# VHH binders against Salivary glue protein Sgs-5 (Sgs5), part 7

Target 1, 145 residues: Salivary glue protein Sgs-5 (Sgs5), of Drosophila melanogaster (Fruit fly) (p07701)
Amino acid sequence: GQAVQETKIEEKPVSEPEIESEIKNSTSVPSKCNIYYRNYQWALQDCVCRCFQNECLMQIESDQRKKEGRSPFVPVTEELCRSFICKKCSVGFPVVAEFPIPAPCGCNRKPGSIATERFYSLCHLLKFSAENSKPFLTYSYCWPF

## First folded at step 19 (VHH)

Design z3 (from y1 with I28T)
Fold by OpenDDE, look of step 19:
Structure z3 (fold): chain B 145 residues (1-145), chain A 120 residues (1-120)
Amino acid sequence: as target 1 above (145 residues)
Amino acid sequence: EVQLVESGGGLVQPGGSLRLSCAASGSTFSINAMAWYRQAPGKGRELVAGITSGGRTSYADSVKGRFTISRDNAKNTLYLQMNSLRPEDTAVYYCAAEYTTPSGWYFDYWGQGTLVTVSS
């Protein structure tokens, strides 16, 4: 009886190509971070509470601030941060902010979409973001306004 | 109290140049953005140029290529270099700044303005 050696074809796991989601050239968000990774971080920006989508985004922006001669973010607990939410905002320089929207599946880290919203000022943006635990990715001033 | 004080206004001939300065004093507060506005006689106040804390600039179409906004953070001073001045640039120029207070308040301040007159 010839023992038919069943050559177990080791199916080489097809390494799923890491779809480097080419985060298309929205020039404003650092390409090194996954903008759809939700791991909310809390920090103080100039003594005002700010919520970040994740640590990577927070760190990149903090480092950029340092390079610009600005104060870095101060990481804090959510509870502590909320005590530093803007108390009063002036209607001064309007801003437009970009918000990451989760993928339709609700899955973390999967590509979603970007929503753009206008606010009366940076203060209003920060207040809205912190109060609602909705981090924004970037903002721009609306000039002329 | 935060104060913005404009200087450098005056009379200049068409085609001339002028440099405005705005000195910010009275606080160690963080400035988020600054801008120059102008108001011509009988007209509303309009944006001339803006600059963010990160150095991003914006200009009104009417002054683009002629005016340059800049900031010296060490001196807390905003500048407006105005070249190729025209009679239509005649206005009171105002400095504005958005501040963050340590108490978590955001507010804007305005200077008293400086008059720029462009006339032959």
Scores: ipSAE 0.140, ipTM 0.568, lowest interface PAE 2.6, mean pLDDT 86
Fold by ESMFold2, look of step 20:
Order: C-alpha cells, then sequence, then structure tokens
Structure z3 (fold): chain B 145 residues (1-145), chain A 120 residues (1-120)
C-alpha cells in the first residue's frame, strides 16, 4: 500500500539552524576523537552525500554501521559528493542533530560548544549538512510521542 | 521499492495477547528506522512505537508497559508484542519504515495493515 505521512508535508524554508538546549548529548561519540577538529571528510551514506567533521568521527560511525549490518560509508571528493545531495526531501521520521560550534577564537581543535537542531527527517539533515558544509556529530530519531 | 507486509492480527478477548510481524522485502534496501502505527475505525492514524536500527525503542504513553517493539535487522522484520489488550486497542496496525535504496532516500512507507479486534 501507499505510505501516508501523518505529519506536516513541507520543506524547511530556512538554511540556518536554530540552536536548542533541550537535547542532552546522548551520542556514542568516543572520547578518543577530537570533535572540534575540522578536517572535513566527504562520503556517501547509502548513495547520499554526507560531510563528516573529521576522519576519526567518520570511522567510529562506520564501525557502528557495520555492527548494525548496514553498508559502510564510501569516501568521495567534495565535488562528487555534492552531486549526490537529495534535491527534495519529503517528511519522514524527525531527527535531532548535534553540531560542533568552534571556540570564539575560531582556532581549529580548540574546545567550543555543542548546538542542537531538529530536522523533519534524516534526508533533511543530510541535505542541510552537505549543502552548508556543516557536519553534525550525531543524530537520533525524535519520535513524536 | 520496499514492500512491507504486516501479519498476526485477529480477534482476541480483553486482557489477551497478540504478536504482530512486519516483513520488509524487495530490491536492495537499507532500513534506518521502523515504527508501528494504528488507525482505529473512523479515527486518524497514531504512532504506537518506534525502533532504530541500533535497537533504541520508544512508546506512546497509551501502550507503554503493555507493548514491546523489536526488530531483527538481519531479516528486516519488525515485531510488536501486544499484551493486556483493551477494547481501545482495536485498530488496523501498520508498520512504517524509513529506508534507502540505490535510487536514494525513501521515507515513511506503510504496509497494508493487519486488523486487531479486542472484544468479548
Amino acid sequence: as target 1 above (145 residues)
Amino acid sequence: EVQLVESGGGLVQPGGSLRLSCAASGSTFSINAMAWYRQAPGKGRELVAGITSGGRTSYADSVKGRFTISRDNAKNTLYLQMNSLRPEDTAVYYCAAEYTTPSGWYFDYWGQGTLVTVSS
């Protein structure tokens, strides 16, 4: 049968995330990675472009996907990756993502802060992140309960 | 295109139990998350329970403690164990999935549904 979404069908009209404080860091991000180290890595997640903060974080998530029986990320160049950004996303299961915010000095590797933002689906998150070269650290589904 | 097929519905007495299954099949696909929804006669659909590919679960308050969602990632099969059933649980139950195929992302895909009737 045809899938029917009970939530609002719309595309997010703004390109910039709102900063939220409601979600705690529930990520499985290991302490061995520096989450503030900007060394962007581009890869395909199930044929859709994804930008990672750095290789350490990409590898950790790749290992987790392997445990879940899912395909690994396919490293690609930024140029190739951008041709795999979804043109349109429909409403799906909402997600909340955590983004690293650089220290005020802008110094790479220096501790900054964490911002959160809600997206209508993983597709919306991936599209936003890739289009803006703004990697997220983690995401989780926020079921509308 | 992924096909979702629900099964396991039927007629049960109040206080009884049922176990629903949802098999996902079709061309090559990868499931990110799955959920059970239900639609009572003459009512809108409501989310009952959700589960991620990593196994984290969540439940609507109306079913918490009575229903258990689970999945077998290797078989791409979703389950809903329904205990202590009440007449208000009478509904058509649908599974839904967010998944990807080689052609890109696909969101909320509904099965055909399986009817659960709780009545004396």
Scores: ipSAE 0.337, ipTM 0.653, lowest interface PAE 2.6, mean pLDDT 79

Design z5 (from y1 with T101N S103E)
Fold by OpenDDE, look of step 20:
Structure z5 (fold): chain B 145 residues (1-145), chain A 120 residues (1-120)
Amino acid sequence: as target 1 above (145 residues)
Amino acid sequence: EVQLVESGGGLVQPGGSLRLSCAASGSIFSINAMAWYRQAPGKGRELVAGITSGGRTSYADSVKGRFTISRDNAKNTLYLQMNSLRPEDTAVYYCAAEYTNPEGWYFDYWGQGTLVTVSS
């Protein structure tokens, strides 16, 4: 009787690569712009409508995108921009976005606060921002949701 | 919407004390928790102290026993009493308020921050 040595293949647990979510340091809103100055600008971000707090912030981010080899923003009218709001968003990576909140007095340019809000994806963020005319300053990915 | 305005930051000597205040305005009744965060130069933002709507407090180990978070609901003001300050406590201190909407969306509000500098 030949004893069939059952070689117990120890399944080495595939250590799930710790996706070090590089919490990319929230790019400090460039100190050059007043984040509380409300002069809404509209542009396309990769063919998706994007609302900006003001032109200064839009330009800075656009320039940063260029440096990163990404497409710059395409300034458009609000009406045209809204036609490029995503109707449906696919499942994506959740994001956290920062929104400028006006000063209690409602006065333009006066310092207010920042709200941080979570979204299911960048698409959801962009859709929310554009549909509600609520520009965000920055966003970061947060996984898992 | 909630607005948060920090005050009380400044220059203090090591071993000194400082009291930060955060005035909350807006829909403050929907706030579930409030907290102080800080960000030192070249470092990430870190939790310093938190307080729930029920009054439960939490502290970072680095500030435990030295800092006290408190809330005055009548004044809609959050406080951070900082005692025995150290140079490593030098940072911009931020007030934060946590909120969950009926749809389950989580968001928090932040003040602009107040600078605390601990130096001889």
Scores: ipSAE 0.014, ipTM 0.266, lowest interface PAE 8.3, mean pLDDT 85
Fold by ESMFold2, look of step 19:
Structure z5 (fold): chain B 145 residues (1-145), chain A 120 residues (1-120)
Amino acid sequence: as target 1 above (145 residues)
Amino acid sequence: EVQLVESGGGLVQPGGSLRLSCAASGSIFSINAMAWYRQAPGKGRELVAGITSGGRTSYADSVKGRFTISRDNAKNTLYLQMNSLRPEDTAVYYCAAEYTNPEGWYFDYWGQGTLVTVSS
């Protein structure tokens, strides 16, 4: 449970009908969620441990996976999840991921910045993220032509 | 335990077409991404095309406009449609996959390869 922070960084006041749009952020993936809200959720992605920034982000991706006919995330405790972290990863198709960086004040929900990081495979990304409790927002393959 | 089996290679004249297939079998929950590589005699292995689980594709400059990568999720099969073949396309073609299995481990595998020869 995080303390409630000032909500202006998530949604604008609803006094104007045309201004009630989704929260815009600087990540490459549009989202209605507050990407700076730290409320970590742990789940299994095809039996591999995954840490999400918050429930809203996990649900968005779960819904997308369902539309694509892929298995849903299985919510679990952090303790159980950690036993499902990949022990070994081989070099594969490289990925780039975006990570939310908290605001300098450390206030939850306040806008911070976005960091990017490259990994030798999705396995390396998932392992790094889970081991360090550092959820990523999105990833994409960067093919090594 | 997981196997990738390429097929569809053969001898073709310049300007011809071939369609390669790669069937994935074994203990697989999902395939995160797949790609075609090729290796010509005396040369290094090069990436030809890649496709994500979401269907986004990417191609080497040398094959853009001539080759098309696709996948059939229901059959768990990867395809490479090769048109307007040139002698420079002669190589052993390999498929590769990044996947999950029942133990929750991610592994990349290479198939055994299928030879494509483009010559008169």
Scores: ipSAE 0.501, ipTM 0.751, lowest interface PAE 1.6, mean pLDDT 81

## First folded at step 21 (VHH)

Design o1 (from y1 with Y109L)
Fold by ESMFold2, look of step 21:
Structure o1 (fold): chain B 145 residues (1-145), chain A 120 residues (1-120)
Amino acid sequence: as target 1 above (145 residues)
Amino acid sequence: EVQLVESGGGLVQPGGSLRLSCAASGSIFSINAMAWYRQAPGKGRELVAGITSGGRTSYADSVKGRFTISRDNAKNTLYLQMNSLRPEDTAVYYCAAEYTTPSGWYFDLWGQGTLVTVSS
């Protein structure tokens, strides 16, 4: 080949629209837990602070990590956990997470709704969740094809 | 220092096969996900395939049925089996990982790339 001249005519528009936050009445989590039960549990995930909606949900994910041969969560107090929040996150593989939204009355345990939020990486999700005491139910990689 | 090193690229005729490898080295505490990207001359880098620590995979439409991503968690090694190669698969292939160190930082790590050329 001949060297191809790169002509700056127009920036190609982003072919994939950003995934916006969505509200829905159901979750993709196959859980036996009450996802609207707020009894926050704080733990370290690979030495990084993580906040869980409740102990039931923390245990479900702990069991899955064990199946994958990964380190278990280390339960800690909220105060200790906050010293392990990531200070800086680089851009990584985008993730989408589901957050429980309380029922309009705010009653604990009462079914509410689910918000879906996209983050630039798992690090961004963990940082956001811990800093704001806003646990997520699940996440998945939303590979940007 | 943590490093991803790709290997297995080369020149192959259309219809041929190659297997790419990506080895992670250094003090890696945990790898949450890994992926293969590629960049053809004069084009942007595009995602080819991804795999989670749990083994869930995802593929670009252009490679489904021809490419297979896999990983060996014990060896921190990622593979891409490329079959039925076409000239449009010609690109530099990059390995990428999301990982944790003992300090607790999550990082986006990239290899230097391995060239795959598919030409008659």
Scores: ipSAE 0.292, ipTM 0.641, lowest interface PAE 3.3, mean pLDDT 80
Fold by OpenDDE, look of step 22:
Structure o1 (fold): chain B 145 residues (1-145), chain A 120 residues (1-120)
Amino acid sequence: as target 1 above (145 residues)
Amino acid sequence: EVQLVESGGGLVQPGGSLRLSCAASGSIFSINAMAWYRQAPGKGRELVAGITSGGRTSYADSVKGRFTISRDNAKNTLYLQMNSLRPEDTAVYYCAAEYTTPSGWYFDLWGQGTLVTVSS
């Protein structure tokens, strides 16, 4: 009886290439703030309610507005802010906005992802953001149309 | 009443230059963005150039390198410097602005337009 030596082919575990998802943090958001830190702040932007991911982001943008000769944000309570949500938006210039998405674990401050959404106007974006308590990080006009 | 008033249009020869101006007036709390559009005879209105309050600019491919949009925020005035004008640039040019009111409403405002004719 010839003992058939079953050569146990050790299947070398194919190391799944770590897809280093280069999260191209292409977010034009200044690296000084944690964009995934959820500590919602509310302020008025030109008498319109604006929701921010956190105070750091609010302050940076507010300072940028000052540099541009625009009015800074006016911090207010959420309740007061909501009373200044735009009731109506006219047709305007379309915008694209970036929204921070939480990490899969739901953990605060942990890196998540960024969602991009298009809106009919800045007014629509601000309204959506404030009504849903969904702060956006940045927006750009969709030029050319 | 909030108004945009365009000026600077006229007749120019091919290769010439023209500077358009758009002055915003009225009870405007803030102007967020402004743009120039144009409408040639028998064609639809098209974007020519846009500028944000922060000074970021965008241009249609057809005018890139020839036209320059600029804004004076203190004067609420928009400009379009047009160089190397071509017959195909012939159109009514419109100024547009996205602005806010003290009541928290956003509006899109258009001027009446100014005619630019490029002809030999």
Scores: ipSAE 0.258, ipTM 0.648, lowest interface PAE 1.9, mean pLDDT 86

Design o4 (from z1 with T100S)
Fold by OpenDDE, fold request of step 23:
Structure o4 (fold): chain B 145 residues (1-145), chain A 120 residues (1-120)
Amino acid sequence: as target 1 above (145 residues)
Amino acid sequence: EVQLVESGGGLVQPGGSLRLSCAASGSIFSINAMAWYRQAPGKGRELVAGITSGGRTSYADSVKGRFTISRDNAKNTLYLQMNSLRPEDTAVYYCAAEYSNPSGWYFDYWGQGTLVTVSS
């Protein structure tokens, strides 16, 4: 009986190329705000509810919108804001968003980390953020698709 | 409902220039982003260029340095300036927009397309 040596083909793990999505244009959140300061603010962005990490970040982005000729954010109560959460999202332009992750101690204002997550559209991002009270810092469209 | 209508397509010689326009009409509340796509015969639809409401632009590598996307918000019109056109740029070009309404709904709209043919 000839022992057929089963040559164990070591499947070299195909290292999935880390798609280094060079999010090159990280809109650097202006260094003036503490991105890890949790004091949630609620406002309407073009009649859609948006949750912000804090007032400083909300104001900076609101002012930027004004400079761009866009409507500023409209501050509202959380209760009122939630009534304006996105009701329906269609297929849109995919976006990548940055979320502040708290420090390991859970302490407010202490440096944590940044998580990046992809969404099917800006609508999906806004809905997710508002429903879960998880503010994002910035977002970018995934171009090219 | 929002309607997008492309125009400006046609026949052009290699090395020539063409300007596409996309006019948005209807009950426009807010447009968050717009883009040009193209589809060549027998190929899939591909992104050519995109522009955000804030004016940030992005281009496919194949058109970078030759094409320019721009928007006139007052006219609700998107443009694509195409210079140094090549035969491989031959395609139907489509305008797309991400739209939001006061009810908290987000939609994507597409035009019917305009044909660009680059040939000697």
Scores: ipSAE 0.303, ipTM 0.682, lowest interface PAE 2.0, mean pLDDT 87
Fold by OpenDDE, fold request of step 23:
Structure o4 (fold): chain B 145 residues (1-145), chain A 120 residues (1-120)
Amino acid sequence: as target 1 above (145 residues)
Amino acid sequence: EVQLVESGGGLVQPGGSLRLSCAASGSIFSINAMAWYRQAPGKGRELVAGITSGGRTSYADSVKGRFTISRDNAKNTLYLQMNSLRPEDTAVYYCAAEYSNPSGWYFDYWGQGTLVTVSS
């Protein structure tokens, strides 16, 4: 009786193609700032009122704008800023924005969560943010739209 | 008034290249985002490529690897380098931009378009 050696074909594990995670360059909020630190700052962005979560975030973005050849933010009082809230916005390029949500305890600086909301345009986002004193951390354009 | 003026369209053979330009003029304080759209005969307008003020780009799948969007913020000019053109790229190409001005408003504008014809 010839012992038929069952050659166990070792199924080489099909290496799952490394889904190159397209590093969606999520505009990573610079790691230097606490995104959950609520110390609202007000400034003009291109003559439009903008509310910031804190000075650190405002400054970082302002510096980035300078590097890009854009106008820096102009710090102003809340009262003055609100006079520069957009009265009307055109329908344009949709944007998605990230908003910091406080920790369940309501404690300042403690980690909370991030909410994502879509707006019809950057103007709508800025208007909403300023009118409601709800600063956003980042925004991105919705492609395609 | 803000105006967008496209240029660089024309007739090109399949496999050829074109470079489109869009010049923005008028009462512009800043440009936030710009994009190229196209409309082929009998079809709707579709996004081709977009670019943010920070230089982030996005492309339609149909043009990825062939088209490159870029901008010169100092010149308020948008570009579309189109390589390896195909007959299906035949369309009127439109420039779009989001602007802010000293009035505290954001506006979206469109150009009149430039015709690109890819034919043998």
Scores: ipSAE 0.261, ipTM 0.657, lowest interface PAE 1.9, mean pLDDT 86
Fold by ESMFold2, fold request of step 23:
Structure o4 (fold): chain B 145 residues (1-145), chain A 120 residues (1-120)
Amino acid sequence: as target 1 above (145 residues)
Amino acid sequence: EVQLVESGGGLVQPGGSLRLSCAASGSIFSINAMAWYRQAPGKGRELVAGITSGGRTSYADSVKGRFTISRDNAKNTLYLQMNSLRPEDTAVYYCAAEYSNPSGWYFDYWGQGTLVTVSS
């Protein structure tokens, strides 16, 4: 759809592409969790730090990873998690992610908007998300055919 | 260190089929995504097909409907079933993987490749 608010969310990397975001009113996340509920959960995704919007969303994705035959997330403290953020990422398979944007009032749980942003790889997404405490809701590969 | 080894190439007549394999070995925690690239004589490498750990697949328009990518997560092996082969599919095929291990997160590709020649 059309953007409701034109907001650019930028990661400040020296050699990485500019992050372009698109604001929209809905998400592609197929869950019953409140995506605007900020209750940050920190975990390791294959030994790399990841921040989740809330425990409901983390559990849904953990269950999906089990169905895919992948290791579940390992819950950790924020402090421990930050030591597992990659310092440098190689360009890999590009991804696009959806980020929840809080309502203007900042009220927890209140519906806001969704930003869509692209990254050079899953590593770049995870690094950006963890470094800035900005959980993403979902991502998908945007294969560069 | 992770190694990628492609195999299964060969000489095939137009309309024929081949199945490529790519075995990934070494210090691997998980493989997030894998892909096949190809490089035709005198041309750059192009992405042919990709597959996620969840099994979602994507294909270049030039191979859609003819090629099928798949993976065996237990064996860390990627496959490419190529049907209805055309002379334009002649290329060296390479696999690539985005993976993690205890030391970090890496992207490796371009093993030795496996040559596919489609000719009468």
Scores: ipSAE 0.482, ipTM 0.748, lowest interface PAE 1.8, mean pLDDT 81
Fold by OpenDDE, look of step 21:
Structure o4 (fold): chain B 145 residues (1-145), chain A 120 residues (1-120)
Amino acid sequence: as target 1 above (145 residues)
Amino acid sequence: EVQLVESGGGLVQPGGSLRLSCAASGSIFSINAMAWYRQAPGKGRELVAGITSGGRTSYADSVKGRFTISRDNAKNTLYLQMNSLRPEDTAVYYCAAEYSNPSGWYFDYWGQGTLVTVSS
C-alpha cells in the first residue's frame, strides 16, 4: 500500500493589505471638542445667522476670530438668528465645507462621518447651513479654481 | 457702496517686477476674503491669488513662487507683488473682495482692472 503523502499545502495567510486609510488630514478641528455632539447653538457672524454643532466648536472658532482681529460670534436664540439669515447671496468665492454626519445608529456623540460639499460662496454656505439647521465644522476657499 | 480701485499696472520687460495695489473705500463692514484675478486677451478670468481675512494665502500654480499677495488692513489696501514677470502674465488684473454688511447681505466687489503688459 503506497502511502500517498498528502502534501499539506500551507496556505500562506494572504496578509490583508492594510488599507492605510489615508486619514486625509481633516482640517484640525481642535481635538478638544466632540464634532459629533449635537447641541445646536445659534449665533451671529458679522450680523449673519450661523448654526453651530455645539457650544465648544462655536467658542473655539469665536476665539480664533478674535485672534485674527475679527468680530466674535454673538450668541442669540434660534428664532432671532433665523431673522438674520442671508437675504441674498452673490456668486462670490467658492468654498468647500465639511459637515458632520451622524453615526448610523443616529446616536448623539458617537463617531459618524464627514461630508464635504462645495458652495458658490461663503454666503451660500451660511444660508444653507442656517436654513436647514445643518452646521458645518469648517470651510475653505476653493483656491485656485 | 464699496469701491475697489486698482493701480500699479503698466508695461514691463520679461523678468521685471510690478506691484499692484487695490484701494478699498466706502462702507466696509466685514471683509471675508480678497483676491486678484486676471484676464488675458481671448481668455476667461482666472484667479491669481487669494487672501482670507485671517491672512491665509493661496496662489495659482502659474504664479506660485513669483507673486505675493498681501493686505494692509489699516490702509484698506490689497497688494500683489509680481516678480519674474513673463509674457504669459500679460492681462488685465482685477481686484475682488467679498464683503458682508449689517443687513445680512454678502457681496463681491470688483475693481475696474489694471493692465499689465509684459513685452520685450
Scores: ipSAE 0.369, ipTM 0.736, lowest interface PAE 1.4, mean pLDDT 87
Fold by ESMFold2, fold request of step 23:
Structure o4 (fold): chain B 145 residues (1-145), chain A 120 residues (1-120)
Amino acid sequence: as target 1 above (145 residues)
Amino acid sequence: EVQLVESGGGLVQPGGSLRLSCAASGSIFSINAMAWYRQAPGKGRELVAGITSGGRTSYADSVKGRFTISRDNAKNTLYLQMNSLRPEDTAVYYCAAEYSNPSGWYFDYWGQGTLVTVSS
């Protein structure tokens, strides 16, 4: 058997349920950093712009990537980073990300809440996060078994 | 343009083993995730196993403990070690990847597939 779609095009692997945002009282990220401290750091992750909540969180993920033998983050300015935001994203493997939501007062460092949001691919997540200056804490693939 | 080429299928008896490969070639910055799908005769395509660039794996319940997905990031190659094969594993197996290149991000499972036949 051969797929009838012989030209190379983007395909959604399975029809997925509606994406919704959820508010949670805690994150799944194990961290000794203050996840509500907004001190945005901009870097390239595999040549794509990534915004981090703060230096502490960026360093923890950098250390983990080093241990895994993965490419390091390349620190850059916000202006340069924004030129590396993907213009178009294709539907891929869906992801769920956790975002820190500031306390109602907007006070930096003050504990707020955690929102989860689903995206059609890692590209969609990275694009959304960088365009809106809304760093995520973590993400995981929602494998469509 | 990226191409996914599956190989390693064949005819095997129940209880046997096969190792599938999927080579990704073309203009690739990064492959963020890869997966194996399969399509049995008369059935829809189903996800078998997935793996991230960091090596985290996930499996369909029907193959847990029997199949092992792995990847070689340097070669952009995905593998599926299939042990304790059953007649129900008979299917065409397809590779899929979420990758990036200078023009965008893509999801592609458009290889010709590789046929696995398990004779009961």
Scores: ipSAE 0.475, ipTM 0.743, lowest interface PAE 1.7, mean pLDDT 82
Fold by ESMFold2, fold request of step 23:
Structure o4 (fold): chain B 145 residues (1-145), chain A 120 residues (1-120)
Amino acid sequence: as target 1 above (145 residues)
Amino acid sequence: EVQLVESGGGLVQPGGSLRLSCAASGSIFSINAMAWYRQAPGKGRELVAGITSGGRTSYADSVKGRFTISRDNAKNTLYLQMNSLRPEDTAVYYCAAEYSNPSGWYFDYWGQGTLVTVSS
């Protein structure tokens, strides 16, 4: 039997002590990158389409994966990337992700806000992000203890 | 398509230690996360510990400080070091993994499991 923890939520979730805090620049979002700069980059992460907010953020995560000995991102066009979006995801380990939301004016680079959303698995997150051109900044597992 | 095989269970006395292993085999590009579950006789299956490919770990409160989850990403193998074992840790222990291969993303639960019995 596969366990599910949460129904997918578009609105801000009720926080828990185990939910990561935003506003502290994490290792995946250093101060040199503007998380509100929209310059989407498309790549394959282990044969699955991934959309990044901008090249600075993509490069930081790429460098971290190289240090860890993990597979590199394979840069591709948006058109090619979309053929590598998983058609169906099984329920897996739930994740929560943080998305940058543009300032109300829609001005690129201008600080906006952070939205949080939960997903039934990393696959669901990657699929949602790529299909909707909505890059996420970070994610973490919401282990269903 | 992918097989998970748990091992390392056995009979131990209270306060003893045991190390479980879970080997993943088959067509795997990467394993994004792995976890240990357990099921005591007559009880539901519960999550014990989880670990990400980057090494971040999480534990159920009942085992925190006593159990240590770890993984070897190169060998696709998950471990659970169980110290200070108690009779209530008696259960069949199962491994679960979220993985990818050329065909897509998959989530597999467990093989037969491995029995841990803690009693005098």
Scores: ipSAE 0.472, ipTM 0.749, lowest interface PAE 1.8, mean pLDDT 81

